# VHH binders against WD repeat domain-containing protein 83 (wdr83): the designs that were tried, part 32

Target 1, 315 residues: WD repeat domain-containing protein 83 (wdr83), of Danio rerio (Zebrafish) (Brachydanio rerio) (q6dh44)
Amino acid sequence: MAFPQPRPQAPQLPQHLWRTVDCQQGAVRAVRFNADGNYLLTCGSDKSLKLWSVSRGTLLKTYSGHGYEVLDADGSYDNSQLCSCSSDKTVILWDVASGQVTRKLRGHAGKVNCVQFNEEATVMLSGSIDGTVRCWDTRSRRMEPIQILDESQDGISSLKVSEHELLTGSVDGRVRRYDLRMGQLQVDYIGSPITCVCFSRDGQCTLSSSLDSTVRLLDKSTGEMLGEYSGHVNKGYKLDCCLTDKDTHVLSCSEDGHVYYWDLVEGSLTLKLPVGKAVVQSLSFHPTEPRLLTSMEGRVQVWGAEPEDAAENES
Below, E stands for the ipSAE of ESMFold2; O stands for the ipSAE of ESMFold2 at other seeds; V2 stands for 0.75 times the mean of E and O plus 0.25 times the DockQ between their complexes.

## First folded at step 17 (VHH; framework vhh_7z1x_3)

Design y10f (from x9m with Y106F; at its last read DockQ between E and O 0.99; V2 from the best seeds 0.90)
Fold by ESMFold2, look of step 17:
Structure y10f (fold): chain B 315 residues (1-315), chain A 123 residues (1-123)
Amino acid sequence: as target 1 above (315 residues)
Amino acid sequence: QVQLVETGGGLVQPGGSLRLSCTASGFTFRTYWMNWVRQAPGKGLEWLSGISSGGTYTYYADSVKGRFTISRDNAKNTLYLQMNSLQPDDTAVYFCARLPDEWEMFSGSFDYWGQGTQVTVSS
């Protein structure tokens, strides 16, 4: 007789509520894991940025300095710096430990929707309703952007950086990928205002969400459509999308109070996670584990693949 | 001081056309989404149409889709509404309105309004 080979188990999806955090920041416009997934950032309509411990659910620090709503934020890989952007038209560089504003950068003509460090945290990249992406030097006292990308015909809603590549989404219905080393630009036409863009974990695909209530997966190198995911509601909000930690599923926020999960390959709906009764504004997926952050109104929730009680009974 | 001034209203026969203009000043027009709203005699406000800051995205209420066209000229700080196939039910004061948060497109929370321009559709 022979032993059967073990079958791979299906990936577990974060669908069990572990924690609810009442942020006391008004509406939470964005929620973000840091690079190692141990901390989270919350961007408040009350003008504050807050840093929290994911495991403890406790507030660690509040960053005050924006003149209006904080719309996005990012942490450097070494956890020493934060950047944020706001309706006040500025980008701020923060020292994490002291809470001090290192730089407050002006130049955008309108609200700044998105911000991220490059890999080395030597620059910050920001995207604005003014239709530009601006690159800012983090290490010099220079107050002017070192580069302005102005190819977009309408506002920039989302940007992501991976290695030498910059991915942007615009209200003009286009996803743009810049090869910053070669100075090359690839444009993929979606045809509806883009609300969020991201790279797949393996770096071979891009994902975009748009106001036609559709999330699309494209081959990064060719621009070929590989998948199309719908059934959720995204008609008038800047909603986030992402891929799971192992690129098995596509996720999207929705105006109906759910996070939708689709199988990446088959395109079928796997899970419709009930977050609440209001617009799910933002989400962030853990870099290495099946954990999800969601924000809805002033609440952030942490979701895991198994009930927290089962995890707490370990040793 | 933020100012929005509508012009181009008037008397039009049923089936006719009219083009409204809204001139903006006192703010950076090209970084705001803009909208048209109307108020018929004795009725509440009715949202009609919106346009993105760069002008590449337009959206309409069902009542006017196919008959009205929103556009903008950011070099002239001007918003337009082309109104075709007008009917007596289109009689109203028409306002242009500034949307403070483009990512709550249908909130109905406009922060600045024009004075309005009267459109009357009658034989």
Scores: ipSAE 0.876, ipTM 0.940, lowest interface PAE 0.5, mean pLDDT 92
Fold by ESMFold2 at other seeds, look of step 19:
Formats: C-alpha cells, structure tokens, sequence
Structure y10f (fold): chain B 315 residues (1-315), chain A 123 residues (1-123)
C-alpha cells in the first residue's frame, strides 16, 4: 500500500530577473553554465574568459591568453578544466584552479566558433569557419588533432556532444550527426545557415536554429520534422536556442532583444521575455532547474522561475 | 599585407551586363565572408551583396536582387559580381569588402576594402 503522489505542479519557467552582471569584458559573445549549474562562464570580446558564481553573481577568476575575442567555452564535468575558442584561430585548455594555460591548440585556418568537451573530458571538439571540426586529446601532450571532420561545405557554427554522438551545424544549411563508434553520418538538410544545434534532454530529438528566423525540432533517428517555431528575428547573428530542463519548451534568442519560449508540442508562443533593447546574443539553460542565463552587449542576466525574494526563501 | 583589387568596370549601355572581379591576397581568403558595396556620385555607401566563406550562402539588397549574382572561386582567391540589366542609377564606384565577423552580417563593419572600380551606365 502506498500513499498517493501529489499532482505535479505546472512547469515553472524562468521569467523573473534575479541578477544583472556587468561583466566588463566588452561584448559577451557566449554565456554557459558549467556541468552542475553552480558556475557560469562568460566569453568576452575583450579576449577574456571569466568564471562566476551563479548564486552570488560574484567573479571567481579571469582567464587571459587569447589574442582576440573569445567566442565559446565549456567546463569539464569535474570543474578542473575549461576549454575555450577564439577569433585568434586557437583552442585553449585551462587549469581552473591556477588559471594557467595547459595547452594552446593551433591548426584551424580561421576563427573557431564553438568548442565543447565530451562527457568524460578526454576530448575537446572545436568547429571553425574553415569548415572543419577538430578533435583534440586532453590527456596527452600531443598538439595535433586526433581527428578532423571535413564533410561540411562551409563554416561550422555550432556543435554539441552526447555520449558517442556529435551534432554539428553549418552555414551550408545542414545539421550533421556523427556516430563516432560506428563511423556513420546522418545529414539533415535545413536549407538556411545553421546558427545553433542541440539535443533534447531525452536524447530523441535535435533542435536547430537558422538565419531564416526559424527553430526546428527533428526526430533524431528519422530526420522527420516534429516542430517548427518562429516569430522571433534571426537574420544576421549567431543566436542560441535550447530546450528547457524537462523538454517542455523551446527557447531562442532574438535580434529584437527578447528570448522567445514556445510550447514544444503545440508550437505556440508561451512567453516573449524582454531582456533589453539590443540583440540577445547567447543563452544557457540550467541542467536541472528552471534557471536561464542571457547575454546582451556586455551584460549577463540570471532569470529564475520565482521573484528573487521568493527564490531566497526556497534556496 | 591585405590587398583587394577590383577589376572589370567600364562604360555600358542601359540593359547591358558587366562582370566585376576582386582578387584577394595577404590573407586566407576562403575563411572570410565577402561583400560588394557601391557608392554613386554624391551618395552614401550602399551595400549590395554578400557571400559566405564556402560560397554556399548568398544574400542581396532588394535593389539588386534578381539582377546581380555574387560568386567566389576560393582556388583563385577571387570574388565576382555578375551584373545584368544595368540601368543608369547603377552608375557608381564598386568596392569589394571583407567582413571580419560573419555573425554581424549587416553591421557595416568591413575591415578591408578595395580601391574600387568605376561602372558607368550611359546613353
């Protein structure tokens, strides 16, 4: 005999501003949660990478070593390492605690738009305007890539890694999914330059944003389009998209200063969140909680599901 | 030393065609988005067209869409503009321009320009 479970609450969406942080990094090109969601990374046009405490909004460390704008970054699962990529054509592996550059990896022929660790942090993957994805070993002193993927006909804008799969988006209008164990490649043709890709939390779908101001949800295994989300503006910027922590909603940045939320199943607009008067360049959704990061110009904002006073009582 | 050199301008009758070329040197051409911009006498700069680094994506101002075609040959480090159905108001100096940030496509922040080539549509 068991007691009845309480009815689940309706999904709570991060729509209440908790904090605004002036990062003092010039334009913040990307904002990222770390793996546990307790820290955030900011990628500055001033060439710096910064690590912050999410809960307190305080700067923890600044990482200097890139010669031009930092365009993307990621943290390892154990918080011991960071990777970053830049307009200087390099990928840097950092030791978090010391702030020192462990390796500065060269080889891309142009700016590097995206970078991520695999889940085990044994490999860094980077994507460049040169049309290649490069895989770098984190555990050896080897400076050349262990693999180069050159199937794209144009620049790589975004990549994500999940288990044995690599998802990439290209200006050639294609989303590519590589099965790294089997050596297989699945290609989905969107037809407009891709700006961001990601997996759904349940691993069954892929999401892509493109310069036709449309976000698309596809069945991962078949390539069938399951949803299409529009009404925002994405015509000339590399804007981020994502799914909520429970796959209930699709989010996109917009050039009109808002973050758009759509119901994943119905495709209807749920919320048009006013972030500001400029392009919202980047967003990141918390791994497990209804919490959102946005960047616009030189500022990062943290958004929660309840007003800050209520969140203090619950945290 | 970055250089962009436009050629192919000249005098043409209304309704005629010209093909402009822009030869690039001193940088890795295939990793930059490239653009054409023009300036008519006594007027401001007018953006016309852009093309992605790999050449798979092209985009145009409304004033030239359907008449002008941008292309590139990365093996020859050359950007092209095919101009058809030219009219007197297409008379201008035409510049090729390098876009340093492909993800601010319409910012107008080109970092290198050619010296331009004159196109005159007359009679």
Amino acid sequence: as target 1 above (315 residues)
Amino acid sequence: QVQLVETGGGLVQPGGSLRLSCTASGFTFRTYWMNWVRQAPGKGLEWLSGISSGGTYTYYADSVKGRFTISRDNAKNTLYLQMNSLQPDDTAVYFCARLPDEWEMFSGSFDYWGQGTQVTVSS
Scores: ipSAE 0.878, ipTM 0.940, lowest interface PAE 0.5, mean pLDDT 92
ESMFold2 (binder alone), look of step 17: mean pLDDT 87; pTM 0.880
ESMFold2 at other seeds, look of step 17: ipSAE 0.872; ipTM 0.937
ESMFold2, look of step 19: ipSAE 0.873; ipTM 0.936
ESMFold2 (binder alone), look of step 19: mean pLDDT 87; pTM 0.878
ESMFold2, look of step 20: ipSAE 0.873; ipTM 0.938
ESMFold2 (binder alone), look of step 20: mean pLDDT 87; pTM 0.879
ESMFold2 at other seeds, look of step 20: ipSAE 0.872; ipTM 0.936
ESMFold2, look of step 21: ipSAE 0.872; ipTM 0.936
ESMFold2 (binder alone), look of step 21: mean pLDDT 87; pTM 0.879
ESMFold2 at other seeds, look of step 21: ipSAE 0.869; ipTM 0.937
ESMFold2, fold request of step 22: ipSAE 0.875, 0.874, 0.871; ipTM 0.939, 0.937, 0.937
ESMFold2 (binder alone), fold request of step 22: mean pLDDT 85, 86, 86; pTM 0.864, 0.869, 0.869
ESMFold2 at other seeds, fold request of step 22: ipSAE 0.868, 0.874, 0.875; ipTM 0.936, 0.938, 0.939
ESMFold2, last read: ipSAE 0.875, 0.876, 0.874; ipTM 0.938, 0.940, 0.938
ESMFold2 (binder alone), last read: mean pLDDT 85, 86, 86; pTM 0.862, 0.865, 0.869
ESMFold2 at other seeds, last read: ipSAE 0.874, 0.866, 0.869; ipTM 0.938, 0.935, 0.935

Design y11e (from x9m with S107E; at its last look DockQ between E and O 0.93; V2 from the best seeds 0.88)
Fold by ESMFold2 at other seeds, look of step 17:
Structure y11e (fold): chain B 315 residues (1-315), chain A 123 residues (1-123)
Amino acid sequence: as target 1 above (315 residues)
Amino acid sequence: QVQLVETGGGLVQPGGSLRLSCTASGFTFRTYWMNWVRQAPGKGLEWLSGISSGGTYTYYADSVKGRFTISRDNAKNTLYLQMNSLQPDDTAVYFCARLPDEWEMYEGSFDYWGQGTQVTVSS
């Protein structure tokens, strides 16, 4: 008697609602997994940043110190630090455990739209409507940025850091990739205001969303378009896009209350996930598992690849 | 003390052209998206056009696309609207307006307005 050979399985996609969290922060401008995927951050129009348990959906800590709405945040790999940025023109470095502000950094001339640590959390990078990216030392007592990048002709909407590279998206319709080690810059022209950028998991592609309701996958080294994904609505909001944990699908938020999934290679729509009836503002994909966070208005939802116990969800 | 002051309105014959200016003070003009809005006699407000903080992105209502051109000069803190092929139904008070949240372009509220400039298109 021979054992049956396992059949190759299709990738599992998060499509089942596990949890809804009412954040009580006004509009949630951004939702982010931490590095291990066990916690999430919510950035509120009420000026607060909150840390939550993903599995339990419970509030762990509230971080107060910004003077206006919080627009983005990131957690360090070791879970000891947070950074955030705000309409108050500042970047804040927080101690996670105490909730205290360790640094409050000024210098941007306008709203700061995006912020991220480098991998070692020795640097924070921030992007602003003033058209600059600023690089801040997390360990020095100096309050001046180490570097100011001012190549953009309009506001910076999104940035991501991977190894020694910085990827930025601008309202000027360009995606810029900086080699921070060598000081080199590559520019890819999209032609419509960029709302979100990210790297593929294998580091060989870039993904961008823009106000022409189109998400584009480009070869990082050549700038050639490898994929183009549409059918969603992105005309006036800063909406997030991402790739799945294994680079099999492209995701985008949409103004029509859905998250769209496309097969990366074939470009065909795989799933149109109904989140609600308002703009889906932000999303974040789990680092290693098929799990998705979405934000819509003041509500965050956690989605998994398999349904949770239906009796617990209904009782 | 945010201040927006429109100038350049007046009486124009049908088919004519006019350029409006809006001078900004009391805030960092180059870090805000700016807009033009008009109000015809006895009617509600009609959004016409917007421009990004750096000036690289412009967008228009269908009613004015191809006839009106928005622009800005950040060194002079000034917003412009070039209006061509004017017709009597373009008669209105024209306002410049500041957009505080660029990522709610079509659903956001303007937080500061000018007092307006009258444009009248008539023989």
Scores: ipSAE 0.868, ipTM 0.934, lowest interface PAE 0.5, mean pLDDT 92
Fold by ESMFold2, look of step 17:
Structure y11e (fold): chain B 315 residues (1-315), chain A 123 residues (1-123)
Amino acid sequence: as target 1 above (315 residues)
Amino acid sequence: QVQLVETGGGLVQPGGSLRLSCTASGFTFRTYWMNWVRQAPGKGLEWLSGISSGGTYTYYADSVKGRFTISRDNAKNTLYLQMNSLQPDDTAVYFCARLPDEWEMYEGSFDYWGQGTQVTVSS
């Protein structure tokens, strides 16, 4: 008699609530893991940015300095600096340890929707309703942007930096990928206002969410659509999308209070995670582990692949 | 000082067309999403249409989709509403409105309004 050959294990997906954090920041517009996944950032409509320990669930520091709500934030790879952007039209560079503003950068003509360091944290990139992406030097005392990208015909909603590439999403329905060293630009037309963009973990695909309630996976080099994911609700909010830590599933926030998971290859819905009864506005997936952050109103939740007590039952 | 001034209203026969304008001043017009809203006699406010800051995205209430077209000219700081196939129940005061948070499009959170322009559709 033959024994059955083992099948590949199904990917572990975060679906068990580990922690709820009431941030006391009004609405939390964005949640973000730091680069190593040990900390999280919360961007508050009360104008504050907060840093938390993921494992302990405890507040580590509050950063005050924006004049209006904080819309996005990022941490440097070495955990020494933060950047943030706001409806006050500014980008702030913070010293993590002291909590002090290193620089408050002006120049955008309107709200700044998104911000991220490059991998080396030598520059910050910001995207605004004014239709520009601005690149700011983190190392010098100069307060002017070192580069302005103005190809977009409408507001910038999202950006991500990977290696030497910048990916942007615009209300003009286009996903743009810039080679920052060579100045080359590739444009993929989606046809509906983009709310979030990201790279796949292997760097070979791009993912975008848009106001037609559809998430799309494209081949980075050709622009060919490889997948289309729908069933969620995204009609009027800037909602986050992402890929799991091993690129097995596509995730999206939804206006119906759920996070949707689709199998990347087959496109079928795998999980409809009930987060609550309001718009799930932001999510962030851990860089290396099956762990998810969600934001709904002023509540941030941490989700794991197993119940927390199962992880503690190691014998 | 933010100001929004609507013009172009008037008396129109059923089936007719009319173009409304809204001239903006006192703010950076091209960085705001803009909307049209109307109020019929004795009724509440009814949202009609919105347009993104760059003008590349437009959206409409079902009651006016296909008949009304929103547009903008950012060089002239002006918002437009082209209204075709007008009917008597389109009679209302029409307002332009500024949307401060583009990512809550349907929550009715306008921060500045014009004074309105009267549109009357009657035979």
Scores: ipSAE 0.857, ipTM 0.929, lowest interface PAE 0.5, mean pLDDT 92
ESMFold2 (binder alone), look of step 17: mean pLDDT 86; pTM 0.874

Design y13t (from x9m with S109T; at its last look DockQ between E and O 0.97; V2 from the best seeds 0.90)
Fold by ESMFold2 at other seeds, look of step 17:
Structure y13t (fold): chain B 315 residues (1-315), chain A 123 residues (1-123)
Amino acid sequence: as target 1 above (315 residues)
Amino acid sequence: QVQLVETGGGLVQPGGSLRLSCTASGFTFRTYWMNWVRQAPGKGLEWLSGISSGGTYTYYADSVKGRFTISRDNAKNTLYLQMNSLQPDDTAVYFCARLPDEWEMYSGTFDYWGQGTQVTVSS
């Protein structure tokens, strides 16, 4: 008699609508989970940043201080601070509880497209149409960046920070990975303007979206292309991409109102999630659960792998 | 304030070539995507081409692809359009235009325009 072997379980994909939030911020340029996935941030073309409870869908606070559209934002791991960036050329550090501006950093020569804290929230990293990435000390009263990275030949569209690594995407068609400890730089040439970059959950791959309507998976250490995913529309917008929580599927926003899911290994389309009739501009995947945020126009939607229990929404 | 000044227009024979220039002032030129548009006599505006802020990405309308080349020199705050194989239906006033949002590059909405330069293609 043979001992039974475990059977692989099918992956769970966020495809059931749990909530729609009308943010009242004009267009929502970016939507982001916080580190524990219990809160979300919305970046408005009306110049506002808003913080929401994911489970209740309720507005917790509005942050005003940018002079033009808010383009991206991030929250610190301890939930005490936010950072944001704007077409007003600034990066703002906020105190979450008070809603007050702690610092307003100037120095970029143009729109700031992306911003993120490092893990300790001692540094903010920002990327701009001026082609630079700037590093800002969160605790210093000085207005100068502690480092400027100017290797890109065109605007910076996206950046992500993981431990001591910085991943950037540029309109020059290159994905750049900086080892900040060792001062090393790896450059991967995609050949079309990059709109979003991210790391795989296991940290071994990078993913990029570009204006040739193609998402590409690369081996982080070698730069070898491991997968290529298409069929969606990305021709003129800064659209987000990501991997699922178990690295089984690749996701991308699309200009046709859908979020596309591809099997990572086979490259075949698994799901074409209908979000609406306009450009799906931003997405964010939950850090630990199969839950997805999408933004389209002024609305954010929360998606789960199974239908939401209506009783869970009462307190 | 923001100014865009086109030069280099003129009369050219069919099959000829011409290079237009657009000098920018009053803003940080190198942080904006820039475009060329034209208006033929009795016609509406026709978008022709765009170029990214760093100059590494260019895109074209089907009507001019392969004949026209957009470029820029950020040190001189100047946008260029090289036009080859010109024909009489290329006769128009040519404008340079500033794109306010690079991530809506096909919107057809520009916030600043030059005065234009006349290009006339005739035998």
Scores: ipSAE 0.868, ipTM 0.936, lowest interface PAE 0.5, mean pLDDT 92
Fold by ESMFold2, look of step 17:
Structure y13t (fold): chain B 315 residues (1-315), chain A 123 residues (1-123)
Amino acid sequence: as target 1 above (315 residues)
Amino acid sequence: QVQLVETGGGLVQPGGSLRLSCTASGFTFRTYWMNWVRQAPGKGLEWLSGISSGGTYTYYADSVKGRFTISRDNAKNTLYLQMNSLQPDDTAVYFCARLPDEWEMYSGTFDYWGQGTQVTVSS
């Protein structure tokens, strides 16, 4: 019996189109994996939030209740709750199964650009053009925020939560990291309006995109710049950036219809993924697998590391 | 009702300076990015400059970069344009405009406009 020849190693980057979903929501302002990566959320300019199966590309539920465009959304770890934010200045907490609005939270003075649960889904954090981050209790009927962070001198564009840390990006060109247990704040000055922030998977770095068409990797503890990635176009849109599931590459949306991949360590361009002919507005990387969601106009696309036939046979 | 009212226009000599003001009412001024646009006699609209809601980010058309300065005072609901080194081809009606979506800052799509103020640069 002969030893089987080793299979050539498949590419580890999502570059093969698996699905195109026409969401019928107008422009899709944000696309997000849920925590386990099996579902995706689409935030529509038509005021709707939709939940889809990633593997089947099928619509599971539509959530209606916002008065204007939905700008961001997040799902709780246990898949029981969703939160969303909108140009209508509100944050909504939804019950996934019933589709009911559990809370519609007011208080921001302007549109709300970003929203996320903390890990335990005991609070929602929202960031607004009004320059504040607001913390809302998910468990009580209280309509007032339990905390307001107002250090920013301009609008909040992006936020991410990891355990007890909150990372925010602002038009004032600063990335802020809050230690919510200790009440400490680290400020890193980038110098151009921030469009997206995230943590590295290993928790040691922060990543930010800004309107100077540059993505930057910083050491979380010191603020030292470890990498700088450019060549894409980000001049006037709130575009997403992220790291791959294993922290090997940096990704950014681009106004030129591509998603750019750079080697994290070398900084060299690895892949310029042609998504389409319009602004790639949003992206989300799978938590554990090389799988990518992109949003361009009203379409969401799912990308994998292997052609779909090969991936379907692996299950 | 949203209202934008420009003031400060007038006649100036070449090389002179002028400061325009735009007073806003009927909306939460401090949560919108604001812009200046002009229309020269017999010409189309020309975008000049924009400023973020908090005032920390400003951006300019090449035609006015270095000569014009946009600013705002959110406590007074007022937008400003300081214009230096004015030349005859700066003669135009100047409009204050509200940007509805800050994340399409170069769209040229403004949802509310003022009535304009005339600036004339001549000997």
Scores: ipSAE 0.873, ipTM 0.939, lowest interface PAE 0.5, mean pLDDT 92
ESMFold2 (binder alone), look of step 17: mean pLDDT 87; pTM 0.882

Design y35s (from x9m with N35S; at its last look DockQ between E and O 0.99; V2 from the best seeds 0.89)
Fold by ESMFold2, look of step 17:
Structure y35s (fold): chain B 315 residues (1-315), chain A 123 residues (1-123)
Amino acid sequence: as target 1 above (315 residues)
Amino acid sequence: QVQLVETGGGLVQPGGSLRLSCTASGFTFRTYWMSWVRQAPGKGLEWLSGISSGGTYTYYADSVKGRFTISRDNAKNTLYLQMNSLQPDDTAVYFCARLPDEWEMYSGSFDYWGQGTQVTVSS
């Protein structure tokens, strides 16, 4: 006689609409959780950056200072600073509490598509249509970048930072990973303009989306392709991709108004989430909970794994 | 002041070839995606081809794929269109155009245009 084994818990996936936020920022070009997942940032075509409470759905602060559309943003680990980048060719460092511009950094020759702090928030990294990644010191009054990476043959669309590693995606069809401690560069050739890159939660894989309507999972150490996910539409927009909080599924925005979920291991489509009738341009997955942000036109939606009544005030 | 100036148009016989040039000034050419667009007599504008800012990505309308080749020389601020196997229905004014938002590639929303160059395919 043996006791029955517990049935494995199925992965929780955010498929229930909790909130819709009309941001009043024109098109929302990017939506981002902060480091602890309690706040979200919205990057507006109206030149504004806004900070919101996820659980209450309320506007906390508006940051004005960019001369054109805000294209990306990131929050520091301690919630004291924000960085943002824009079609105005600048990167801005903001003080969260006061709403004031701490630094406005010029030097990119064109639109800045992506920006992120390093783990300590001592450096901001930015990627531009000019084909460079620039590293900026957050603590110095200097206006020059401390480093410029110019290996890309075309514009930079996306970047992510993890401790000593920098991952970039380029229109030249290449995903580049820089080991900044060892001075190494690993290049993975995808062959189609890259729209978004990210690391897996366990740090062993990289994920990329590209204009051939395909998301690819690669082994970080070997460059071997471990998975290929398709069925969505990505032909002419810079769309986001990500992994779930537990690395069980791959997600992608789509031009057909859905977010697609694939099982990471099997590669099968698990869920086709209907967000709306327009391009779903951006998404962000909660760092530790099954919670998803989406942006479509001027609105952001918060999605959870349970209906809102059962999950109210959990985030 | 942004300027785009097309050259290289003319009269060719069916099956012939032409190479169009577009010289850009007044902006940082190498940081913009560019396109070629044409307007045939009595028709609206037809997008033909686009090229990324660094030149590594090119894309084409089905009507010209395999016959036309877009390229650019960022050191000379010049965009090119090589047109082969021309037919009478390729007769049009050809414009180069600047794409303000590379991530809405098919929007048809160009912010600056050249004056155009006439291409006529006839015996």
Scores: ipSAE 0.862, ipTM 0.933, lowest interface PAE 0.5, mean pLDDT 92
Fold by ESMFold2 at other seeds, look of step 17:
Structure y35s (fold): chain B 315 residues (1-315), chain A 123 residues (1-123)
Amino acid sequence: as target 1 above (315 residues)
Amino acid sequence: QVQLVETGGGLVQPGGSLRLSCTASGFTFRTYWMSWVRQAPGKGLEWLSGISSGGTYTYYADSVKGRFTISRDNAKNTLYLQMNSLQPDDTAVYFCARLPDEWEMYSGSFDYWGQGTQVTVSS
């Protein structure tokens, strides 16, 4: 039989620099796509939070109100609100359009490392070096948290919310998944301080990075190890990890100035993207397109899967 | 007023042991990572060990791994360094130091220091 040999197409991965965002914010501690991927947030060591148009590459608004570095931020799905957290121990809820502080929430005993809205933006969730996760109501003027989760034995480094689930990572080497509707808690022991957690796009897996320079993929329901990814350097920094928009690859920041890509299934290194000569601290992958944000010191960059000329010709 | 006060230094014979303490006041001790550093006379600072805010993660310079143990008691606002198998080149002033950014663990950018306690190893 004379069958043509198939020519499988490799997934297109963001590796072509499209633009550099001129932030002027000192070190940028976190970069985040908004939920729809049309906007990006930059969290500055100069205490500012900035919102940018991804397509135009232009500054839309600056949010000032934190007393120390901004460490993380998130945008509501309807683009009407932002939340942010800081070394000043506060969580701020912002009105996007006016740039005004809606609420400044106190209660954490130390710096707040991570913050995210739930899907409906009815709650903000924050995680702190004080070892607690705090839940804040966005809809009322209540200034006290509606819930405090204190199961962690050490600081909270990362959290993510998906549907009714909360995923947290702690310096105590544990990844915790809370089912808030059923009141259940699953604990997965990694054994090294967790620096970042996230869900897979299909919602069936969790991913974690830790200070043993290893990223791990676990089955969400069983806790079974599905993949283990190494070769990068993560020994002293809170570095981000994520999955691509189609769950084909695992990504990690690295202290050596690269972003590492591994094939999710095989675990083999696919791409070692040279970002620069300093620690790549933060990354964010576009929810639906092969597009990546990176932060290295004060430099924020947008990467695409094709040279910008090819992408422009399709518009 | 942030204060860090080291105690427990002294004269010890080679091969001996000492336990250093650092009492913290003026800040929320349990929310900071802490370190021990030392300085031999006329030398620069040498980082020895660090510990996370909750105490669940400890890390060490290669020169002291297996001989020194860092710990903390957050209820007493106290940091400890157990020092075993001491040798003459461990002679130094030992400082406890507060790490302002736990995610730059090796930056050497401590924001507060104690006055130090002298450790002398000789027979």
Scores: ipSAE 0.855, ipTM 0.930, lowest interface PAE 0.6, mean pLDDT 91
ESMFold2 (binder alone), look of step 17: mean pLDDT 84; pTM 0.848

